# Designs tried in a protein design chat: VH-VL binders against o27280. Part 296

Target 1, 266 residues: o27280
Amino acid sequence: MDSMNVPEVLEIKRIVEESESVKTFIFSWDFRREVRPGQFVMVWDFRDEKPMSVSLIDPVRSEIGISIRRVGEFTDRVHGLSEGDLLGIRGPYGRGFELMGRDILLVGGGIGMAPLAALADEATARGMRVDALVAARTADELLFLDRLEAAGVNISTCTDDGSCGFKGFAHERLLTLEENHDMAAVCGPEPMMFQVMRILDERDVPAQLSLERYMKCAVGICGQCCLDDTGFRVCAEGPVFWSQELSRVREFGRYRRDPAGRRVPW

## First folded at step 14 (VH-VL)

Design A42 (framework fv_marstacimab)
Fold by ESMFold2-Fast, scan of step 14:
Structure A42 (fold): chain C 266 residues (1-266), chain A 118 residues (1-118), chain B 112 residues (1-112)
Amino acid sequence: as target 1 above (266 residues)
Amino acid sequence: EVQLLESGGGLVQPGGSLRLSCAASGFTFRSYSMSWVRQAPGKGLEWVSAISGRGGKTYYADSVKGRFTISRDNSKNTLYLQMNSLRAEDTAVYYCARHDWYGSFDYWGQGTMVTVSS
Amino acid sequence: QSVLTQPPSVSGAPGQRVTISCTGSSSNIGYGYDVHWYQQLPGTAPKLLIYENTNRPSGVPDRFSGSKSGTSASLAITGLQAEDEADYYCQSYDSSLSGSKVFGGGTKLTVL
């Protein structure tokens, strides 16, 4: 009866400062509403509503976390909130990641590490071996390294400017690392994801990629969420797609669409 | 506790064959690439061969290509090196080693001595 | 000889600092492949000492440290002890050798 489509007003229980520009907002959550890594929620500040990936899923503590980067007026307002303040939460929405096999590779860029951090927690709890390649433009944009380390994840970092770890891009770093993964999960800037997908495809590693596009309709069909060749709707059939699906999408990694549906190159 | 134990070494005549085995325990064997690394008496370490975790990819040093075959049996947690057409210069201690994700050899066996002599 | 070049020997007295260089090229260290270091005590198997350029496995004292810059890497040992007398090997990966692991020629450390 659409209970997921009506925002629930929740109290901010705890705020974790992940970096100068990223905070994780933690809420008590009733896990009778299932939530999986890779799904998102709509966050409502009583003025505007934006989709945000779930970055922490903790049924033992009955908590979820939502990590938000400060990039505009909505996120600036949310970053100004304190513990005890209220936010509206709708969801969860979208297809989550599927765990397969024993050994998983995570490749995350910037805030794309948020849904992958939740996936890492689930994978390690299942006893999987998790290797995480964490990429960013600079060292201060590398996220969740302490959380991944605490979970027993093997970590490799790379930064475009060389300020931490390997100097270069995620796909360049991936070429220097060992194989042996049953699957991979990838989330970050679309050009990075495209290059990583090509390498994983060549290595016969099935991959799931999360497309963090701007959405106006979290529960229905809309043009902004539609991928070019396949008609897939990111909010309804994504945001997580298999690499085999995305290899057939000419748009992926080459151009995006503005609100009017016009092609905008990367 | 990770353990690697080599066996199968010994004295062999030039042109002969030997099969080395490495019994692995204490970890999920199929999740790791494995190598054979050798060391001739008084000499340095020389990488010989590697095999991917699932066994689909094999790699060989130029000095052993066409003569040595690396293989694994993941159901028995065992790595093998079939050595054919052995030469005096193949005389060495042969180590079994596990690859970590970064490409290091994080665990080594104790080694098994192969002596090729007439 | 070796695609990774190490000095054949280095020596120091207890308490001193020594460094062991590992010089590669654009096809290995310069490409971005990691450098790993191994300690081999006489009559024993090699033991991983440093991985991923700078990281220490559990149980390796912090007086051992690794660094990497350009086409070269270095292993530094501070507060040198008699038990550090061993052979030290750097190891990387070389793309020009069809995916081969490569070792340096080794450096014999003598603690005087």
Scores: ipSAE 0.803, ipTM 0.898, lowest interface PAE 0.7, mean pLDDT 88

Design A43 (framework fv_marstacimab)
Fold by ESMFold2-Fast, scan of step 14:
Structure A43 (fold): chain C 266 residues (1-266), chain A 118 residues (1-118), chain B 112 residues (1-112)
Amino acid sequence: as target 1 above (266 residues)
Amino acid sequence: EVQLLESGGGLVQPGGSLRLSCAASGFTFRSYSMSWVRQAPGKGLEWVSAISGRGGKTYYADSVKGRFTISRDNSKNTLYLQMNSLRAEDTAVYYCARHDWYGSFDYWGQGTMVTVSS
Amino acid sequence: QSVLTQPPSVSGAPGQRVTISCTGSSSNIGFGYDVHWYQQLPGTAPKLLIYENTNRPSGVPDRFSGSKSGTSASLAITGLQAEDEADYYCQSYDSSLSGSKVFGGGTKLTVL
């Protein structure tokens, strides 16, 4: 079915308002098509198609959720939809997170908490101890706190402006918290992820990091999303990468590329 | 129910040695850093030593560094403090304490008395 | 020798409010490390009273509250009761002491 890869038209079953700018759209899902935390789907509004991370995976209720931040024309249109309206969903795609050990640390920034919320659900269902560091610029941009609390997750918050929790950045807060995690999962702005990865590496904690800009690589167009390493491009499957893979990538957390392939600072 | 129970305290002469034990139950022992905290008679709390959950990292107060060794046996859910070259100023009740994620001591044992006297 | 400074004693009458200060420096509270508070009743082990600056463990009355600002923290006790008579300790972490947990010198609360 790879050669056809056609979107399925699904009804919006429920909408959860996560914040002023973020909504989670919930659909009935046939779990004969496996979905794992860290994977994404292509969302089609019958005009444009965009990749969105899966933020809820509920086999008991046969539901998936997709969290969408309002950032442009496509997302504005989708945010205008109501329960009962239709969207096309294609996927899932990409490498999902792997759970290992008994104790997991989640570090999420902004909308990066979406895939981590799905991972938290799976980890807690397996009886793992889950600690989550949730970061945002302001209190209003902190996401999924109620859902994490309901799942029994230990939560620490930090905001750049100090409006909730620790005043400062995720990596600064992480330095003040206890370790003892078997693994970590990290998702958020790339500069934040780079700083967090360095600390976890020093603590010998293996981490998986989700890079939104590499989502298109996972749908078979890897040549456009290859990492620049030692002067040669290395094609990598995303969006989830182990910290060991990213620690050897010169551009991670330092620069990105424009459409012409030129380096642009973060 | 989380429980911590210390043992091994007693009277020892200056320059002597003692080994304290702390038996833990009611939680996944390997998942938590543990500390020893002491309190001299009529005095305040003093942190002595800490060990990471898997035992790979140890920390010591300057007052005991080189004389005390913290260790753990996760298969037996037991924390240890080997105390060598004991001095009169080491006389105190020694508490076993568990670290939470935020760095507090969320559970404490009842303490065991160590008296260094001739 | 305490890196965190507390007053050695504080007193109040039943029903009144008292505050206990905990003064640190840039290497502990000022660095961003959390402040935790413990209550020690005579002849007993310490018990966690406040964690992560402001949070209460289950079973701790809302008469006890914590705050943190700059290089200092405070424990406030309102509606004083006779059973609140105890020693109170603040605790944090100090990066300058090779990664050490640190306690304040303790404050003896007397309910008059």
Scores: ipSAE 0.790, ipTM 0.895, lowest interface PAE 0.8, mean pLDDT 88

Design A44 (framework fv_marstacimab)
Fold by ESMFold2-Fast, scan of step 14:
Structure A44 (fold): chain C 266 residues (1-266), chain A 118 residues (1-118), chain B 112 residues (1-112)
Amino acid sequence: as target 1 above (266 residues)
Amino acid sequence: EVQLLESGGGLVQPGGSLRLSCAASGFTFRSYSMSWVRQAPGKGLEWVSAISGRGGKTYYADSVKGRFTISRDNSKNTLYLQMNSLRAEDTAVYYCARHDWYGSFDYWGQGTMVTVSS
Amino acid sequence: QSVLTQPPSVSGAPGQRVTISCTGSSSNIGTGYDVHWYQQLPGTAPKLLIYENTNRPSGVPDRFSGSKSGTSASLAITGLQAEDEADYYCQSYDSSLSGSKVFGGGTKLTVL
């Protein structure tokens, strides 16, 4: 029996308040079970289990971090927990990001910066040049700016309302910034990712995009994890996909699915 | 430390040609777009040409398009500007400059003087 | 006639504040392209003073600051010193007419 498929009850070692709506929960972790940026874990509060991306991977301190945005009943309960309280963790699951080349672009929207923050740590540790475009609707939803700066990442911000940095969307900001990246990694709202992907395709920059919103089952048996035209199961074959793969998916950037599997336009 | 050193300037007659070079050191040259920026005696700065880090894209000011060619040799960490059909109004100090991600020129060379006169 | 307009000169006394404006249009600053500022001391190459509208490179004193609003940007120098006597240039990118990096006409700062 693989230990990845059995929840491990872990003590919350530390909680970092990233913003009014986002907290990072930090746990001691045995790195004999490797975790890579872009992978996720199932978080169990002893009532419900939800997938969450790993946002901190620190083998030196033997810690992982999981960043959670407050959006509903489960996340409200988890946000009410304190250091010393217990959560069930199983995983990691999914394929993470692949790093290649020397010069990397990260484009993150809102909580989508969580897996990209972990990727930024790995890329800078490899001596790569990392440029990060951090997007949100408002300034208070921009995440991990201090952590990215401490890692030596070049940062550009944009907000829809203009409350911080460039006023506008991530793809509009991207058009005003210099090129010269060997690859890109993108995570955030699907309409943002679609527009960013189109620009990167025009620039011949291979991009990896994370489709976290489709994760409903960590064991790959959920129909909601399947993409149109490809049959990919996000939790088994993703959540990270190359832009070339996503260009063949009718669903990507156009509509999503509700719990019943019905199409819901963006 | 980042260093840029221009060479190849001099006196040339109208209609003549010159090739400028910029030797770069102290950074990963292929990762940065590079520009040539000129300044006529007693005048302001004028952007002339730019090249992407890998050399796949080149850009030119309308005043030099068709006459000047920007190129780079990443194996030698060197930027070039081939200047043909030179005119008196091309007389200027030519600076080599590195682009940062935001589009600024974060490092400049000391410049090389090009004088086009009979 | 440059696409970015600066006053040709400004002056101030030691210890005072001076502001240098950079006026663009919808095809450059108004589109959201960043404004960068350079200082050129007599007989020297330009040096980056402010990048991405408000940021200072390592080694630039905090008495230099940048701001951007609408189609315009400003460079502010507080605690003016004799060593600040130089030409100052703003720079951005213009998306019209094939797209290009553009400089303002330059502003000569005289420290009285």
Scores: ipSAE 0.802, ipTM 0.894, lowest interface PAE 0.7, mean pLDDT 88

Design A45 (framework fv_marstacimab)
Fold by ESMFold2-Fast, scan of step 14:
Structure A45 (fold): chain C 266 residues (1-266), chain A 118 residues (1-118), chain B 112 residues (1-112)
Amino acid sequence: as target 1 above (266 residues)
Amino acid sequence: EVQLLESGGGLVQPGGSLRLSCAASGFTFRSYSMSWVRQAPGKGLEWVSAISGRGGKTYYADSVKGRFTISRDNSKNTLYLQMNSLRAEDTAVYYCARHDWYGSFDYWGQGTMVTVSS
Amino acid sequence: QSVLTQPPSVSGAPGQRVTISCTGSSSNIGEGYDVHWYQQLPGTAPKLLIYENTNRPSGVPDRFSGSKSGTSASLAITGLQAEDEADYYCQSYDSSLSGSKVFGGGTKLTVL
């Protein structure tokens, strides 16, 4: 077993409150173990272990950040921790995003903005033009707007309830915005990603999509690692996929599988 | 830093042709859709034509469709408007304008005057 | 008539508030397309004043503000100054005209 399969116990150096329900936990990191946007780590609270996307990659300060939304028992316990407390971290795991071209579109929903915030940092550091469509159910669930502004990213917001920006869904907002992107990166709820992917395919924009539900497969925890139509193993190739790979998968955006292999609608 | 400089305007007879140019500098030209917008003397702004950043998509106002052709040369950072079968009602200052991501015209040239008269 | 309707003129005294309306339809502002505003001083090219409904470019003072609701938008100018005397245009996109940017007819602001 290599070092990536054993959790390293790290001290929480700093906590940033992103919203009422989201915190970013910052740790010192030795960048001899490289981390790229789109990769995840396994976070261990000494009871349970969960995959979390890396949302901050800062080699200058030798820090990584992991953004966690409070949605259940594990995340509630982690949210109760303070600076100086310890967490186990192993990884990074999975394929990161690949940057190409000069002009990139980011489309993020809720906590899906976490890996995209790290990608935005890398893209702007490379001198790329970055446009970010940030979507959420409500204004208080929009994440990383100040960080994206500070990085020089052009931002459009979209909320289901109209409490901030465009009233409607990400794909509806995308139709009202200008084209001219060499690539896109998309992360958020799978139904949102499916609708966005269809528009980007019609615009001939290659897109990379991060499939949160398959993160566990990359470390061998999940028993369901194959997509229906392609037969390829998500745990070996994911969680980030090109849109053309996903366009051949009947499952994507329509249903998932339970442990018995049966269809479960979204 | 961002500059748009139009040229090619002048006096032409009805039925004549003109080719307008817009020289762009100070930004990555291929990354932006561009438009031509005109304004007749003493009148309001009228959108004429647009082209996508890579040049694959073009759009025209009904009043000029079939007579005008928009094009671009990204290697020369230049936008063009080929104007054929010109009419008196085409008399206007023609502006070159850059689209931002939200669909506004964030930068404009100073315009070039096209006069169609006998 | 223009696809977006503006009053042809408005007037105010220095220090007052004026509002310029831009009335559209379900195929443009009502469909969710953004509204942008331009200021045109006599003899000059238009200048972007407000983009994406409410945002100001660098150098535009906060006494200029934009809003959008339903099928309409408004430009508000508070603390009116003599140098604000200009033509103002709203602009959006109309899906029924396919690929078309559309302008309002323009509003001449006179500072009395």
Scores: ipSAE 0.807, ipTM 0.900, lowest interface PAE 0.6, mean pLDDT 88

Design A46 (framework fv_marstacimab)
Fold by ESMFold2-Fast, scan of step 14:
Structure A46 (fold): chain C 266 residues (1-266), chain A 118 residues (1-118), chain B 112 residues (1-112)
Amino acid sequence: as target 1 above (266 residues)
Amino acid sequence: EVQLLESGGGLVQPGGSLRLSCAASGFTFRSYSMSWVRQAPGKGLEWVSAISGRGGKTYYADSVKGRFTISRDNSKNTLYLQMNSLRAEDTAVYYCARHDWYGSFDYWGQGTMVTVSS
Amino acid sequence: QSVLTQPPSVSGAPGQRVTISCTGSSSNIGADYDVHWYQQLPGTAPKLLIYENTNRPSGVPDRFSGSKSGTSASLAITGLQAEDEADYYCQSYDSSLSGSKVFGGGTKLTVL
């Protein structure tokens, strides 16, 4: 009798430490509530709730995972929890990734690999050829490499400091890699996504990008989670958008908004 | 099982033309960029030309620009190299090769010999 | 001008280690483009031996390893066997040549 808008209090079944700053929290899940890669859930610690992307979807084990980066008070509290502790989960919400064609490119930066790891699982289960460019500032911040390898994904890494793989940025690495993909999915820092999108547009590769934007409501009822020029709401109509939609948005890749709604350069 | 099989080589006079073919099987042909790589007798490997999987982009070594044309027919799983204005220095075994994602040549055909001589 | 430089020949006895160098410049290996290695047995087509600097395709024994540093790359062969007699080629990408794949001159390995 539960709806997606009613939070369930779930026990943390397992915690995987992905890096010094990232943990994946795993919960038993009733898959009568469909969850798709690219969707998010609202995580409630009984004080505040925040949107978090689903990073693991495992119907065989009846589990979902959510990967959380430590960035502030809420995430610090959640990172302090242990197996057996409780969190409220409601959702899923948002538009998931759409898969098409035979050959897919994934480009992820930092925690942006979380929703892409779930997508990689679905794509490989469908028999697609999956190539993943995994980017981070340093080797220690590269996420999900073992999981991607186990799924049969072809992996290329790049780090800003050269501590693993190509030394440089994702878009610089992408220019050295072959371009024969039917679609791409991109998630990471907005400046990275903007540069990658431009290259994919020049290559005529349709791309879906998952935006890490302000989310003021989980179900898109309020209009505060909007992009300039389009008026669509990230939490209701995103967080996944096609590149053709984002190429018309002046805000994307150029500036963001502070809590007061003012434009701030990246 | 990935297979590439070249054909169309032979003896041709300087200034003549030849068309090479490469028949591909065992993989989704349209998903891969393809190259022609040549090797003169007793010499090293030289990259000649490449084409993207959908055929929208072509690339040529300076030594063959304006004389050679690479093309593909994805409905027939076949790669082509049209060679015009042939010179003695074009004498070589011509290999068909498939690009992997990293830009290496992960599969090669057995080659076809082109001899340019009077 | 030479793009990628390899020694023309190298030799070793069975069981020994040999190393083949591939020296580039700032427009190829020095620009962090990948290096790939190929083995060409006498009378046969080349075979991919190492891709993306260090990775081995399935079926390539771990006696073969690749490395890359600065403007150079190296192929190492340990436990040398008579069957390893072949020509070895490095290959990369050169940004100054309008998106061209480039090969080294090749190294003939003789097992004594």
Scores: ipSAE 0.747, ipTM 0.857, lowest interface PAE 0.9, mean pLDDT 87

Design A47 (framework fv_marstacimab)
Fold by ESMFold2-Fast, scan of step 14:
Structure A47 (fold): chain C 266 residues (1-266), chain A 118 residues (1-118), chain B 112 residues (1-112)
Amino acid sequence: as target 1 above (266 residues)
Amino acid sequence: EVQLLESGGGLVQPGGSLRLSCAASGFTFRSYSMSWVRQAPGKGLEWVSAISGRGGKTYYADSVKGRFTISRDNSKNTLYLQMNSLRAEDTAVYYCARHDWYGSFDYWGQGTMVTVSS
Amino acid sequence: QSVLTQPPSVSGAPGQRVTISCTGSSSNIGANYDVHWYQQLPGTAPKLLIYENTNRPSGVPDRFSGSKSGTSASLAITGLQAEDEADYYCQSYDSSLSGSKVFGGGTKLTVL
């Protein structure tokens, strides 16, 4: 019997307000059930279940954290909860990030910084040099800057509106920054990830990208987890993919699908 | 403590050659791009050459292209500049400098003087 | 042929504010490359003063600040002190020069 497929009811130990729209929910965790950066869990509020990336992995305190952005009915309900309240958690699921070499680049957009914050913790604990490009639409949507700084991460910020750091998009900023990374990890809006991937490919930097769309089917049963022409099941074979795997996927960064399966541009 | 120490400067005749060295310590040398920056007596700073951390990419100012060669030995934490076909206008203090991620020169050596004169 | 233009000199009295400009073009500062600033005391190597347009390294007083707009950047020094007397250089990157680091011509600051 796979115990990961049965929700465990956990008490919310602590809540950290990351921004007006993002909160991190912290739970005690038994690390006999291993968790790696880039993996996700299914969060159950006793009405609906949604996939959420793990943003904190702390074996010393025996805690995990899950960062949730308020975007709809489910997340609004979860944001209304308090310390001591209960949530169901299944998992972890999915392929996590692999760390290689000594110098790593992180490129995160919005809530995509959540799984990258957990990866930054592991990389710095291993003694790796970590450079993080943190992107958002506005300064108020930049996440985990204090946590990254406290970990000794070198930070560059960019905002679409120029309210903090570089004015422009992540890929435009990346072109102005120094090379010298053994690998990169990227998580954020798919059009951003596509542009960043192209630059990293040209620089011969192997990149891992986390695709959070299609994560509704955590166990890989639903056809919605498949990428357009490759047959990859995001929840079973992802959500983390190497850039070489994604370079042959025609839909990546170009279009998505509505509930009827029709192609819609980003 | 990050330290950069240049050596190999001196007096040479026009058309001669010199090899400069920069000994690095206090950081993971292979993780950083390195540059040579020069300054003629009483003049401003001029970027000369750069090399990527693993040594796979090199860059040169047009004024030295074809005459100077930048290289590094990561096992010895040492940066080099081979200077050939030296001209009077190459007379300068030559600084070794480390690139940070943003493209600035966050640490500099003390410099070594190269004088090209007959 | 400096591609970044600085005034050759600037002066001020102790306690005053001085500003040093750095004017570039569409191939460097205007292409959104960062501007960095260096202080060089007589007989010494340059020292990084400002990086990534506005950031100060550890140990640099908050009297020094950087800004960037369009094709230009500025270094501001408030509460001017005698020990601030030095040469100041801006530095960026120019995409049109085979991808080269470029320095401004330098500005000599005299504290009266």
Scores: ipSAE 0.791, ipTM 0.886, lowest interface PAE 0.7, mean pLDDT 88

Design A48 (framework fv_marstacimab)
Fold by ESMFold2-Fast, scan of step 14:
Structure A48 (fold): chain C 266 residues (1-266), chain A 118 residues (1-118), chain B 112 residues (1-112)
Amino acid sequence: as target 1 above (266 residues)
Amino acid sequence: EVQLLESGGGLVQPGGSLRLSCAASGFTFRSYSMSWVRQAPGKGLEWVSAISGRGGKTYYADSVKGRFTISRDNSKNTLYLQMNSLRAEDTAVYYCARHDWYGSFDYWGQGTMVTVSS
Amino acid sequence: QSVLTQPPSVSGAPGQRVTISCTGSSSNIGAHYDVHWYQQLPGTAPKLLIYENTNRPSGVPDRFSGSKSGTSASLAITGLQAEDEADYYCQSYDSSLSGSKVFGGGTKLTVL
């Protein structure tokens, strides 16, 4: 268990270029250390450490994958690495998704498809029917479509600009699609997740939503990981929450907090 | 492997009743919304009624509201259409059809003929 | 009668291209509901030909293609063959008609 809190230096086995801004880094993994879809790891480049969702869980090949979007100095440095280079990995951390029923809906936005891709693999391996609504700002930001299709997932896409699939937002697309799901899993921008949750609640579909904000505090020691009203720590009690839990959180979908704890509207 | 087989059609007098059945096999029946779609001789397709996978929601075309009732028995993988107060304009082949996630009818039965005439 | 409008007939010679239009309104295709296409060969049940505007089910040749723009959709058939002679129907959903699936009136394709 001590090994969870000490970074293990691992060799990058493969790099998959998912888009111009997203890469998946694949590492050998000892599966005596259990990993579930929806959990995250801390990635250390020997200078800074950042939380990253696990996007591939492959016990047959003894591999995990971590998908990283290029958004700043840390991710720019990591994107500059090659196969054979080293990164520090510790974890896994957080509460993962729970699969229930036979018919599962996934709704992912942008990089939020990363933890949902791992969940899709598990759900299809269990023989569940999986429908995935994949949303992004543009066609180039739609992730994992080939992987989902290869797994037998039914896919619907939407883009804000209309460059692929439905022109509009995920919640607008969801209203045009058939029902009949036992549960849903949702990950993406918080405003998108809030609108999707409202529709699923009206349809009486229990949903699990992954809140990726404030995830730099992997061991639950940082107060910035707290949700308003409930005191939930995202890294300790999340990042995955049931819709019933989030319905009690006043800030969800309405405002966030900056590093100083101030309310920032969406 | 997916099969839909309609039965229960026949000749009925105006004002009469008829119950159609659709036996489904080769898929998890409870996971799919189902519809009845009809086609009058030499005419086009007309959607009649739909039911959600768990049976909690039903929908009807205005032409059949109050006269037809759609239902399902998921334990028997069977869809039903109870047709009451039948009219000559209800004469048609009635198809059982499965909804895919996008709202299309991805599988159809071969149809059963309903003739409303004296 | 039909909420979605199709031409009643279209014809072409073998090897030619034909297109079949499906015109809707703001309450159906214009409300972003998908358009699906069905082929009905003489004496048979309808068969799904195109779903979600542009997608082909397994076994449908790529000479059949769908498109959607604004309040209208189109089915294109290239390399026309004798066995394509059939009735073609578009289908969508209309939000103004409480939970209603809607079909076009159908188009009879004659291969000359």
Scores: ipSAE 0.758, ipTM 0.858, lowest interface PAE 0.7, mean pLDDT 88

